# VHH binders against Uncharacterized protein MJ1408: the designs that were tried, part 24

Target 1, 350 residues: Uncharacterized protein MJ1408, of Methanocaldococcus jannaschii (q58803)
Amino acid sequence: MSREANPFKKMPTILMPDELMAKALRRGEKVANEMRQKELPWLLKARFVEEHKVRTIASVVADNLQKVIDKTPPVRKLPKFYQEMVEVLVGIDDFKKSMGAFKWASELVRKLGNEYARKIRKARTPQQAGKLRKEFVGRVKSILEQIHPEMAFVAVAREKLKDLPTFKDLPTVVIAGYPNVGKSTLLKKLTGADVEINSYPFTTKGINVGYIGEIQMVDTPGLLDRPLYERNDIELQAILALNYLANLILFIIDASEFCGYTIEEQINLLKEIKDLFKAPIVVAINKIDLVDEERVKEIEEKLKEVGIEEILKISADKDIGLDELKERLKKIAIKEFLKDKDAENKELEC
Below, E stands for the ipSAE of ESMFold2; O stands for the ipSAE of ESMFold2 at other seeds; V2 stands for 0.75 times the mean of E and O plus 0.25 times the DockQ between their complexes.

## First folded at step 10 (VHH; framework vhh_6qgx_2)

Design y2 (from v3 with Y32W; at its last look DockQ between E and O 0.86; V2 from the best seeds 0.71)
Fold by ESMFold2, look of step 10:
Structure y2 (fold): chain B 350 residues (1-350), chain A 126 residues (1-126)
Amino acid sequence: as target 1 above (350 residues)
Amino acid sequence: QVQLVESGGGLVQAGGSLRLSCAASGFTFSRWEMAWFRRAPGKEREFVAAISWESGDTFYTDSVKGRFTISRDHAKNTVSLQMNSLRPEDTAVYYCAAEIGWTPDEYLHTSYYDYWGQGTRVTVSA
């Protein structure tokens, strides 16, 4: 997806069977009224009117269903992040099945329209022509009711998917850590004024997206800021989708513990995130201006014991260590992004 | 049957404001798209703005963005077009239109909508 837009924003309104049928009948009658103005013998006029009514109804119904298919991106062609979000929010198999039902119904309605139009041209009386049109309408109503569950499913899916965030295809850093460790201050200082807030499942705060040049910085309030045992399976799946975005995790530790969590609690969260994500982790020990150097060294030793190799010491409030952090984040995120691009090319070759 | 009646047109000086209203009746479904179109003398009807009745999502032609605001009022069954910073080029008969559902790109065209009001004239003097 090279457009950097939510691919589901283009989905049209999904009409329910009675809504679509009502629209089709309205347009059929409009065409019928226009055709009645022609100067034709009574039987020939009846055939002509009913044939055009049938063809119009068939086109309105079939084209509406086909437009849903045409304007909905095929899931298999989406970036993996969006594929995972479709699975989490609606289910890929059910989504594909429903699109198949739309296509089946569209093709069948079109076929029936052609068949009934031909029968109407052979009608012996105006009453026969009208009867054939009524039969056609009844068949279309039945087809729409048969796919009603799939229409309802796609309508719900549209509402869930159209508000998904758009992410650029850039080296991406995902920020994690308990509330109040300084994430917001740090994000602002690293990226500047333009932080975008986007909706994301299972957080009413949304996600914050900012940039350091061509590095995409993502903060996920409510997702990576509390122990994972507090999550249900659906929430965890939404968090796991972030694996397809993250080239690097930046975990923020508050050395002062003023955030309300002990260093032990913060490191426990770090370990959970380390197990959850495949991306490498950089830890920033923040608020070093509020603690002794010996305490910072103690925290560093604990981090090394749990396998963290990239550790930086900062104070976002005092602008300490931020330039070094920024350059380190860029270097690692770009390296990991390029490695993922090489792996992507190898999979395409296979 | 859906019926649309516009009101609020009139004569206004350039730079002034005017508020159009479209009273709607006969709605049976929540998924209506409501739109304003306009026809300047000697021209075809052109899209101005639209609003989705259920969601409140709005769409505007480029020449009116920032100056016109479309809104809906569920209690009064009305759609309104607040027109600010009016220009002589905005002189037209303004029409309210409605159709069930939203389809990208197609909602910009007059043929997308089956229901139309009678129009209300807006004249913007230099």
Scores: ipSAE 0.672, ipTM 0.887, lowest interface PAE 0.8, mean pLDDT 87
Fold by ESMFold2 at other seeds, look of step 10:
Structure y2 (fold): chain B 350 residues (1-350), chain A 126 residues (1-126)
Amino acid sequence: as target 1 above (350 residues)
Amino acid sequence: QVQLVESGGGLVQAGGSLRLSCAASGFTFSRWEMAWFRRAPGKEREFVAAISWESGDTFYTDSVKGRFTISRDHAKNTVSLQMNSLRPEDTAVYYCAAEIGWTPDEYLHTSYYDYWGQGTRVTVSA
């Protein structure tokens, strides 16, 4: 699978033991009623009815459990972004263990269904056939009860993972900077379309995704817009998962400081982002229309002192410098995307 | 016992609108998938739209996207289908269906659902 779709959107609803058992019993009784229509001697009819009931119940339960496995890709085959999100949100080892429990239960229910169907064919009375079916149902209930913790775990995991953002397998630019530096305005101007809002862990605002041709632009309100010392280790891991998505970081500086943060504060945040991300960073000095050229030059020199080599001067509101920014972002993001693809291909070839 | 009762069908001119309603009762679990299917004259029953009762997640067949809206009302125990910009090819008997849980690809098939209403007829004249 590629980065194009959230692989967890394909996970079925995880039924709890009583829900799955009720569905199986309902379908078993439907089949039993159909089988009662057959013209058969008394004992053979009882055997036939109970056998088909058992086979149907076994199939409904076993297929339901197996389908969860079939519709959930193995974690090791996921794109690395999603592998990291599984670890952060649920834990890879516990997730794998739970899938194993589903497989074990599915196979055992099918095995028992076959065994009890064979016993029912040998029943001496209708009462014996019915007793065997009841014993089988009791065994299935016990198996489901036994894996109830794993079923509950996977149900919670599904809820956490299914709403993760869907990203296309494209060169990707992640936008960072303090609130009110102009990120949303810039994204709208660069993409020419309304952005899509997606869920992301540890932010109530989600993330915004837009496109410049074949370049995926991602704005991360609530994630890359405040100092990292305010985050616990789990939140930091979720932020670091963006390393597997970002080919380029675009950091926005508000030259006017009207955003409410000094240039020093904004550069300190930039340093934190630089330390955390592998991707190269382009800095855009925004709102240059609100300050004089000497102020912009001063900011540019401070950025060079901290190691930033790619600096653009823009005003999103006034459409200043946006064509040059767009072309620079495309060039760098595509170059880094192709480098990442070459590295991924070499790992897979080994 | 789970019961589904549709209402709101009728005759409408092309370009018009109708709102179908499905009253549901007897549910014991919150994770129900509710769906609308339709059967045009001489054709097989086909999927139209679905909504997950608890989450409100919606699914639509391509031919109705942007024109039909499925919604649910927990207080009234109803699922509704708002049908706008109706076309003659939308003429069909519309059925409400329900089943516990959602499974990708399978929710599109009539065999996925054990519970069905009796249907309500929609006729769209040219």
Scores: ipSAE 0.660, ipTM 0.881, lowest interface PAE 0.9, mean pLDDT 87
ESMFold2 (binder alone), look of step 10: mean pLDDT 81; pTM 0.834

Design y3 (from v3 with F29Y; at its last look DockQ between E and O 0.88; V2 from the best seeds 0.69)
Fold by ESMFold2, look of step 10:
Structure y3 (fold): chain B 350 residues (1-350), chain A 126 residues (1-126)
Amino acid sequence: as target 1 above (350 residues)
Amino acid sequence: QVQLVESGGGLVQAGGSLRLSCAASGFTYSRYEMAWFRRAPGKEREFVAAISWESGDTFYTDSVKGRFTISRDHAKNTVSLQMNSLRPEDTAVYYCAAEIGWTPDEYLHTSYYDYWGQGTRVTVSA
């Protein structure tokens, strides 16, 4: 499954009933004016003008609605990350229902356009042709108003979804830990200044995406940096969507506790992250330059008691242990990425 | 009702810069896509750049990416095209266009837009 593009960036503007009807009527009148220029007998011209006006209005409306459907892939065919984001941000069932409403309306408008065009061809007077066209326009307005809630829903959904991050299909490390444990300093040192900020639900800071060669590093300020009891179910679901991206979790502990959180508080957050994510966890004990070796050993033993096998001791500020950390992250993330690719291949074989 | 008026065209040396402006009036809705197209001598109009009036999202044809910048000013009801590093092949009449809504791929075609300005001529000398 490709992680290279946000499928919602290609959604067209979702016009409201009055906007779409105004566009359709404008284009219908343009065609009517062109038809009036033709040298035709009076009744034939009236029929021709009204017929083409109806066909144009029907096409503009129906094509607009159908284009939304065509440019929005079915939710069930999206990568799992995007399926989860649709559920979190808008609701999959309501999204599917709304796409169904667009399809229903598009097909009905086309059907009515054909029906009224045929009636207009048989009109016995110009007044009858005009009345039929007015009736058709009234029916189209009614159909659009009937689906107005679904149009509004999809417009809001588009705004929420179009700026979701696009991730490369690369081994991915997600960084977690309390604020001020040294995450941003570490990320900068591991990836350089090449960090992109992307929007993500429930954080105004977005997410930071950077790279160590072929390894995609994702930092989530405001998401994986505080206790989960502060999150409602919808926010937690957005956090859990990261499971579909993460091959490895890098959890940062501040050995000095200068971040404002005790080691026990930091380990409690780690346990919550461990319970939520399927990916293996590497813990980096940071700021080892500010504490003695016995303190670091105590922290290491506590981590082993909660089941952490991969532990590194670093100081981001002093450039201690960073080369080993980088090498360890690459090795594990690539291994887990390849394992996930093998599992995907086996699913396709079944 | 909707009216678009371009300005800022002229003669400029290759490598130089020029700023085009499009004054817009008569918009009933806010969700217009605004675009610049150009017509070189003897050729058809081609897409240059677009901006969504409300959101500010921008799109560029590949040949101008990195050299041209489209922007909008809500207070003045204008869309501008800053053209840097101009080349002789940029010589054309530049047209401002508008239509309600953005549709992928279709926004690249002249038929997508109902509203057009009269054009402003840009000549880039070797």
Scores: ipSAE 0.657, ipTM 0.879, lowest interface PAE 0.9, mean pLDDT 87
Fold by ESMFold2 at other seeds, look of step 10:
Structure y3 (fold): chain B 350 residues (1-350), chain A 126 residues (1-126)
Amino acid sequence: as target 1 above (350 residues)
Amino acid sequence: QVQLVESGGGLVQAGGSLRLSCAASGFTYSRYEMAWFRRAPGKEREFVAAISWESGDTFYTDSVKGRFTISRDHAKNTVSLQMNSLRPEDTAVYYCAAEIGWTPDEYLHTSYYDYWGQGTRVTVSA
C-alpha cells in the first residue's frame, strides 16, 4: 500500500454471527417469496423454493466473509509502516489467523450450500425439502458461532486501524524536539498553509502535516518531544514505525532554554532520536534572536561533537534563516526519498 | 418489523430549502447505515446521501455536495436531510433506506438496502 492512503479505511463493517445470519435469512426469504410465484407442481415448487433459499443464504454469508478478506490487504503486502502499526495495535499473528478463519468459513458455507441444494433437488416431499434447508441453516449458524471470536477480533481491529494516519508517498521530513522549542510555529512558517491534523497512537494531539511543494512535513507533538524512557515497549514500537515514514529528521533546539529544557537535556533527546532513526538528522538551532552569538556557537560545537553535520541557525518568530532551512530540507529529503525508492526496486528484483 | 417513515416533502421554489425526516423503528440491530435515494419521474432511484447511525460518517452524491446535509438524532431515532439551494432537477420522490453495516462502494446502490420507506414527494418549481 502507498503512504498516500490508510489501507484499512475500506474495511467493511464486521457483522457478528447473529447479525450476518439475520441478514442472510431476510434475503433468503425474499428470494423464497419470489420463487413461490412460479406455477409448478407442489413438490417441484417446494424443491425450487428451498433450493433457491439455500443458495441465497449461502451466498450472502460467504460473500460477506469473503468481502472482508478482499477489502483487507494481507499484512505482509502492506508498507512497513502499516505492518508495524498492525503489530502494535492488534497483533499480526492474531490478525492473520482471524482472516484465515473468515476464509475457511466462507469456503465451507459455499460447499455446504452446494451440497444441500443438491440434496433438496432430490427431496421426496415438501417437508423433507424444508427440513434439509433448516439443517443447512443450523450448520451455517454453527460455523459462524465457531468463528465468533475471530469475527469479534477483526471488528475490534477494524476500529483501531481505520483511523491510522494517512500519508502521501512523498519525500518526508519528521520534526522532533521538546515542547515549546518552536516546532509548530516553524511548520506553519515553512509550509505557508494550514496544517492538517491526523490521529496517531499514544498522543491525543495527533500529528500535524504540512507541505513545502512536494515535501511532506510532519510535526509529532506528544511523540518525539520527550525522553523515550517514559514510554512502554508498545508505545515505543509505535514511535519507531515513523522510521518507515521519515526520509529526514528535523530536530529543533531552543537556544534560549525558555522551553524549559537545558541544552544538555535537548541534546540528550537528540541522541535518543539519532539512535532510533535511520534517517539523517538536520538540527535547527531556534530562537537565536534571544541569545548571543557566542551561545549559539557553543551549541553548534556541542552538536558537532554528537555527530551532527547539518546545522542551521534560525528564528521562526523573526523569520531568520528560514529560506536556507527550507532549501536544505528539500534537498536532503528528496535525496533520501530517491535512495529509498532505489532500494525498494533492488529488493524486489532480488 | 422494521419501519421507515419519511416526512417533510412538499412544494418549494427554486433556491429554497426543505428538511426531510425519516423516523426509524423496529430495528433489531443497532449498527446500520441510513441513506436517502430519490426517483425523478420516469427514472430509476439514485443515491443522494448516507450516514452511519453510530459513527456519523456522511457520504453524498456529487450533485448535492455543499447543498444537502444528512444528519442523525439518536434521541428521536431519526435521520434528516437538509436540502438547501434547491433546483428543479431535485424534483423527485425521496426515499429513506437502511441496511446493517457499511460496505465501500456498495452503499451507493439500491440493492444494498433491504429496508425502505414509502417515499415523500419533493417538487421544486422554477
Scores: ipSAE 0.598, ipTM 0.858, lowest interface PAE 1.2, mean pLDDT 86
ESMFold2 (binder alone), look of step 10: mean pLDDT 81; pTM 0.841

Design y4 (from v3 with I100V S111Y; at its last look DockQ between E and O 0.86; V2 from the best seeds 0.00; counts 0 for: pae E 3.2 > 2)
Fold by ESMFold2, look of step 10:
Structure y4 (fold): chain B 350 residues (1-350), chain A 126 residues (1-126)
Amino acid sequence: as target 1 above (350 residues)
Amino acid sequence: QVQLVESGGGLVQAGGSLRLSCAASGFTFSRYEMAWFRRAPGKEREFVAAISWESGDTFYTDSVKGRFTISRDHAKNTVSLQMNSLRPEDTAVYYCAAEVGWTPDEYLHTYYYDYWGQGTRVTVSA
């Protein structure tokens, strides 16, 4: 399944029981009016009208419920990023249970439609035919009310899931670091003016997506820019879903500390991200034009002590070191993307 | 009961503009999809444009993209179709239609919509 499309955008509107029943009854009456124009004996016309009304109501209800199932991908067949987001936003087990309720109701309504159509063909009076149709309608109303909680659940789930971000199936770099370290400036300089803003759970700022050729760059304001221990479990799960997207983490350090955070604080955030993410980390020491080389060297040695192997020294504002950074990011992100692609192919061969 | 009344049709020269309006009443739900269809002489009704009452998302048939704009006015309970750069092939009776909810890939078809206006005639002369 492609990372480039949100699989939930194709879900139809979820009608509530009264809405779906009203739609079915309107379609049933339309068909009944057409059948009433037939030149038929009194009893045969009554049977014909009521039978077609029942069949139409059954098909409208059953097909509507089945369409929701057909247009909703099975969660287990989704890319893992989307699987994790479904768990975080709605709960996979409840989602599956609700889809099962739709299937059960769709099948039962269709079965009842066939049953009542057969009974109507044997009706001895027009009144009996009409009574059978009314009984059928009552049964359908009851079935829809029985699954009302599941219909409401899926409606809420649709609203949450249709707004999930879409990502291209490309080598992906996720940018992290405290506010004001220069992330947005750097993203613009590396990718140009074609940065897309997308929604993401648990941040009002959204996420910024840009490209260096075929490398997808993702800036996550409000997500990877403060201590992770401040997050509740649901927020943390949404952040950790980025593990399924990120081939490389680019962590930005402000050498000047003008961002408002000490180097120690910045390195502590780096450690938290390193512990939680599987992807390799490249650190860019930014704003080197505002400090002397001895200070930059000191920061570099502290980074090596915590296990960072890829360190770049840059100034986004002064265009220092950006070409080297860009080439390093491309090389590592492509390498990690191909490794992940190979692992995915081996799993699918099972 | 849902009622739809179109207005704004008429005769225009090619390259001209018209604005169609559809007044809607009797809605009991906030989730109606509204659409315009047209029927050219001797042909079947065909989809022109749709707008979701709920979200404001718009959809257009290819032949009108960039020339026609569908819009809504919640305060007046109306849907409008601004038709610019009109061509003789746009000559048709234009119908306003409505249905509850959104069904992907099916909103293009007349059978999806249960509610229809009487139609308003648009004639585009060469």
Scores: ipSAE 0.354, ipTM 0.743, lowest interface PAE 3.2, mean pLDDT 86
Fold by ESMFold2 at other seeds, look of step 10:
Structure y4 (fold): chain B 350 residues (1-350), chain A 126 residues (1-126)
Amino acid sequence: as target 1 above (350 residues)
Amino acid sequence: QVQLVESGGGLVQAGGSLRLSCAASGFTFSRYEMAWFRRAPGKEREFVAAISWESGDTFYTDSVKGRFTISRDHAKNTVSLQMNSLRPEDTAVYYCAAEVGWTPDEYLHTYYYDYWGQGTRVTVSA
């Protein structure tokens, strides 16, 4: 199917003013040295050398700035998940304003390069040609210093954004539940493949991505495994961005309570996640091999009281109920994915 | 002032191994991308491998993937190229190169790099 990469991984390194100026001056001097080897009358040689130095410096600076713009996706054309991540991590308006500063500086440096090259061609002495080139260099340095805050901003933004997870445009199931309820074991058994670990804001564990055929499975250690009241507003917004990915939530309950959390605590977390996400929820009651049937029925009744209608009973360790779970996840995730695609088309048609 | 000095070249039989080293001085290591290029007799310089000094991300030309490994040593200020399963076609002068920053699609080209070592000769006998 469709494969999408993190659009920010293609951004080049953002050079600071001194770095970019030093690079431009090195390349300008290289060109100057090559031009000095030409046999020309003294004044013509001075003009030729300084003109090519100016044009080279202007190109190196302006092209570097323009490449940052060219390799940076327009934020408003990104999938909504990435738009939300840009807002959370850096701020969309500040990002756009900084790109505008790069464009302004690139265009101005090109304009000045052309203007000074023309002035140098009319210089009456080698000293005048050299003075004009030095004046041009001073103007470029001043322009770069003027946009230094925007260059620094984009450099920080690049470091934050380049490690964002890469998600395919596929039916997506997000797994939730307290630590040690069996999420990782279940993911491995359902996908049968090695999972990919991806960075995600506000967790050092990242997120795990695996696949059941064309179904994208996402496990979120450190994100959907603790109560909301423990998170600040920015962290909550990063978690809420998962709404743009999730077609279905799979919540795992440990029937045995060996995970260290009571059934009531686990159901309270479930309620919070239900309020966070628009996607439907399937609950898997795990570790049923470790408890009596009466206990499983009690848990099932409590889940129905809180409005959960899709409940499966499994043991990931004993391979109990996994085929049925896999089929239910596929059915619901595909249905919700297609429903979301249809809603997008109808909104566009209005 | 950035200086690059290669070492480790020599004569080796086909199927053998060599490890090239590039000693670097005079730059901030977090900001310079480093690469290996090679020039076979009668040919132009071609890209072999590159490594981000800070992140460790690596890139290889197709003909050396699985055989060559580029690596770095922050403590010794060196970049190395481990060359395994050498073939006579790998015979070349190998050059270390560096440039500030990384630009997609441009790091493969000689014009991207301002800093070059003197080269070290690798000869692979049939």
Scores: ipSAE 0.547, ipTM 0.833, lowest interface PAE 1.5, mean pLDDT 86
ESMFold2 (binder alone), look of step 10: mean pLDDT 81; pTM 0.845

Design y5 (from v3 with D57Y; at its last look DockQ between E and O 0.82; V2 from the best seeds 0.69)
Fold by ESMFold2 at other seeds, look of step 10:
Structure y5 (fold): chain B 350 residues (1-350), chain A 126 residues (1-126)
Amino acid sequence: as target 1 above (350 residues)
Amino acid sequence: QVQLVESGGGLVQAGGSLRLSCAASGFTFSRYEMAWFRRAPGKEREFVAAISWESGYTFYTDSVKGRFTISRDHAKNTVSLQMNSLRPEDTAVYYCAAEIGWTPDEYLHTSYYDYWGQGTRVTVSA
């Protein structure tokens, strides 16, 4: 896809030792067959054939290993969201160590290829030339088996990372609230139903991404819609990675409680999310068409007691308050986005 | 011995549809990149479409996007190319190709693939 920004989608397939060796031997034999057609004296032909076989095998193996390195993004250059996801899913230090093993093996195979090619050019018999090539192949197989654990590690890492969602570098609003509070209806009305579903670790429902102009709206079903005590440490780290994405949290409360959760339960979830995120929170009290104004005021007062200063009163179904909400979200998200960009620049200047 | 056998070529009218198939013998496609290339009269082979067998991810050259669909059938060990809204410029010999693994940018080139079929001719009349 041309709009992809997931840096790990460019990682090549990680071949295991036997797969890479088989590919290299196949290409080596192809080159050897081409070289056998040349009209050369018996010994010179043997040297020529075996030398080119060795050089081809070395090149195929070393280039394959180097390509993995070249196409794998340096983790420290990634946006912090992706850096945190690498740490959570695979471990940055182990990932770097494994890339070092690929580099070491690639350089060693290339060095050995040059050394054995020179020895083959000096072979005194075709039998000696063939023996040297067989020794070289044995050395390459041994090197690949030595790094087999690192190859397997990187293969697993690639599978975990290649389907991470793509997020644009835009002002971002993350939506939270219990199921059935009206999040989906509201998201569609604010964005015009241009919502894409992407895979995300620790939720089978994925994430929903939509846009209001250049404002990125993100909803994470199954992640920010239930209490934290239901989460293990790894799931919590994936939730906390959203701090690097979120410029603003939009928390939705169902004033009617028809969602199946009391206002107290909804406010308790809000408190948990408030403690997890450093981004400011806007609360939208939804479904105000289904309750008295007195009830809405009671909810508003409870929210102020919890420390919420930005409160909007809406009905997504009845199109009440949505224009004001949209403009408020844009204003705050852009302000926080620019503030975060300024802070990043000041850290780099130090 | 690995063999790739294409079928389904023929003559069709512009705007029509045709479905090509590629069957493998000698191995299954697990961990293989499968591709279709084509050679128009007087031109070199060019990339058309690819599919990674296990994942099902697909890639298309720009001129065929939205018109051609590459797909796989695990039970038959075949890869297909559904060609819709055919144009005279789609006239070519179509080749099936295979290679273990996927590498970005390199899968677009004929040199990436060691295994090739003999080709099936597609002619699109005006």
Scores: ipSAE 0.619, ipTM 0.864, lowest interface PAE 1.0, mean pLDDT 87
Fold by ESMFold2, look of step 10:
Structure y5 (fold): chain B 350 residues (1-350), chain A 126 residues (1-126)
Amino acid sequence: as target 1 above (350 residues)
Amino acid sequence: QVQLVESGGGLVQAGGSLRLSCAASGFTFSRYEMAWFRRAPGKEREFVAAISWESGYTFYTDSVKGRFTISRDHAKNTVSLQMNSLRPEDTAVYYCAAEIGWTPDEYLHTSYYDYWGQGTRVTVSA
């Protein structure tokens, strides 16, 4: 399992209070055993051993909590696609509050460690030193139990977010159209044999990512292949997040209707996607080898009536029109990508 | 009182295969990272492979990718390292290690793990 590119794959395991405390106590005892080998008067040795236990326990706990913070980029710094997915899957406010709880607990444990270490240096007996260390451990346990709900929340969030697809910051074409219109064949022909399959929320088929040079091609089976009225609210939110990814929509029409949907049904889906997405749309009329030229022209006229000006005629199976499609997709996707980058730069300047 | 016991080491010719096993006792490994490290003669201990006990996610150092496979067996409470296409450079004492949780980058280091086996020797002859 690669962890590169998806920032959430780098999140550490979120230990629960008992797990983290047990690890800290184990390491504290290891250090204590090392310190017991020192040749010191009995009171000074007791102080030394207990002080090092406290400092070690504090560091193990505080560092573990801080590493979760350090390995999780702030939501504000994520690409907008990932920001939207955090909101959909987890809730940005709750996520931020939970990170705040980790930071609060980490800082408090470290502060208490320093406080108790100073008290232990003043202990008058070995028994007093041991009591102070036990008090410190009790306080740390209490702090961890106080943030237990936030630890559990972040653990669940980590599981949901680590499986999000990895997208490069490249010009991106999102493919849409009913099932069986030829999307898979076309994607393979345009990008080559190896399409990367990634998990995506609300589809068991995953999301397919491939490349034409520096152009990222994304096929979303189960997401952009049926009407919006069939979607629940969560699915619709995931679809809307794709607006932050797509520079261009490639909509595939099956001219033959062998996919099981009439041209009218396919155009109705196209209109819904056109209303949903801000990106320009290129329509590819596929399977032209299975219908006569007059049917293709009829479809082309219907597409122009709904406002589609970028229309290509192809057969993925017969390798007809694919070179022209590839070059057209590259040109438009790069143009739109650069426009988006220029707009983002102006926002950063403000 | 956790105990890790390696087995399966031995002598094998280059290009051959060997399977190491690590038996764990003393507790349940849920949420643990299990790892193999190796120490070649005259060298420091280096990371070979790891597996997350619960999820089954695996990690490999580059030199063993495609040749070594780490796996776990919940019923036997063991982790195994299947070593194929062995090279003389793979000659080392192999150690099983365990620690609760996974932390990026840190899981590659010996200091990350508190529990260690005694090691099993693997010798790959030319």
Scores: ipSAE 0.678, ipTM 0.895, lowest interface PAE 0.8, mean pLDDT 87
ESMFold2 (binder alone), look of step 10: mean pLDDT 81; pTM 0.835

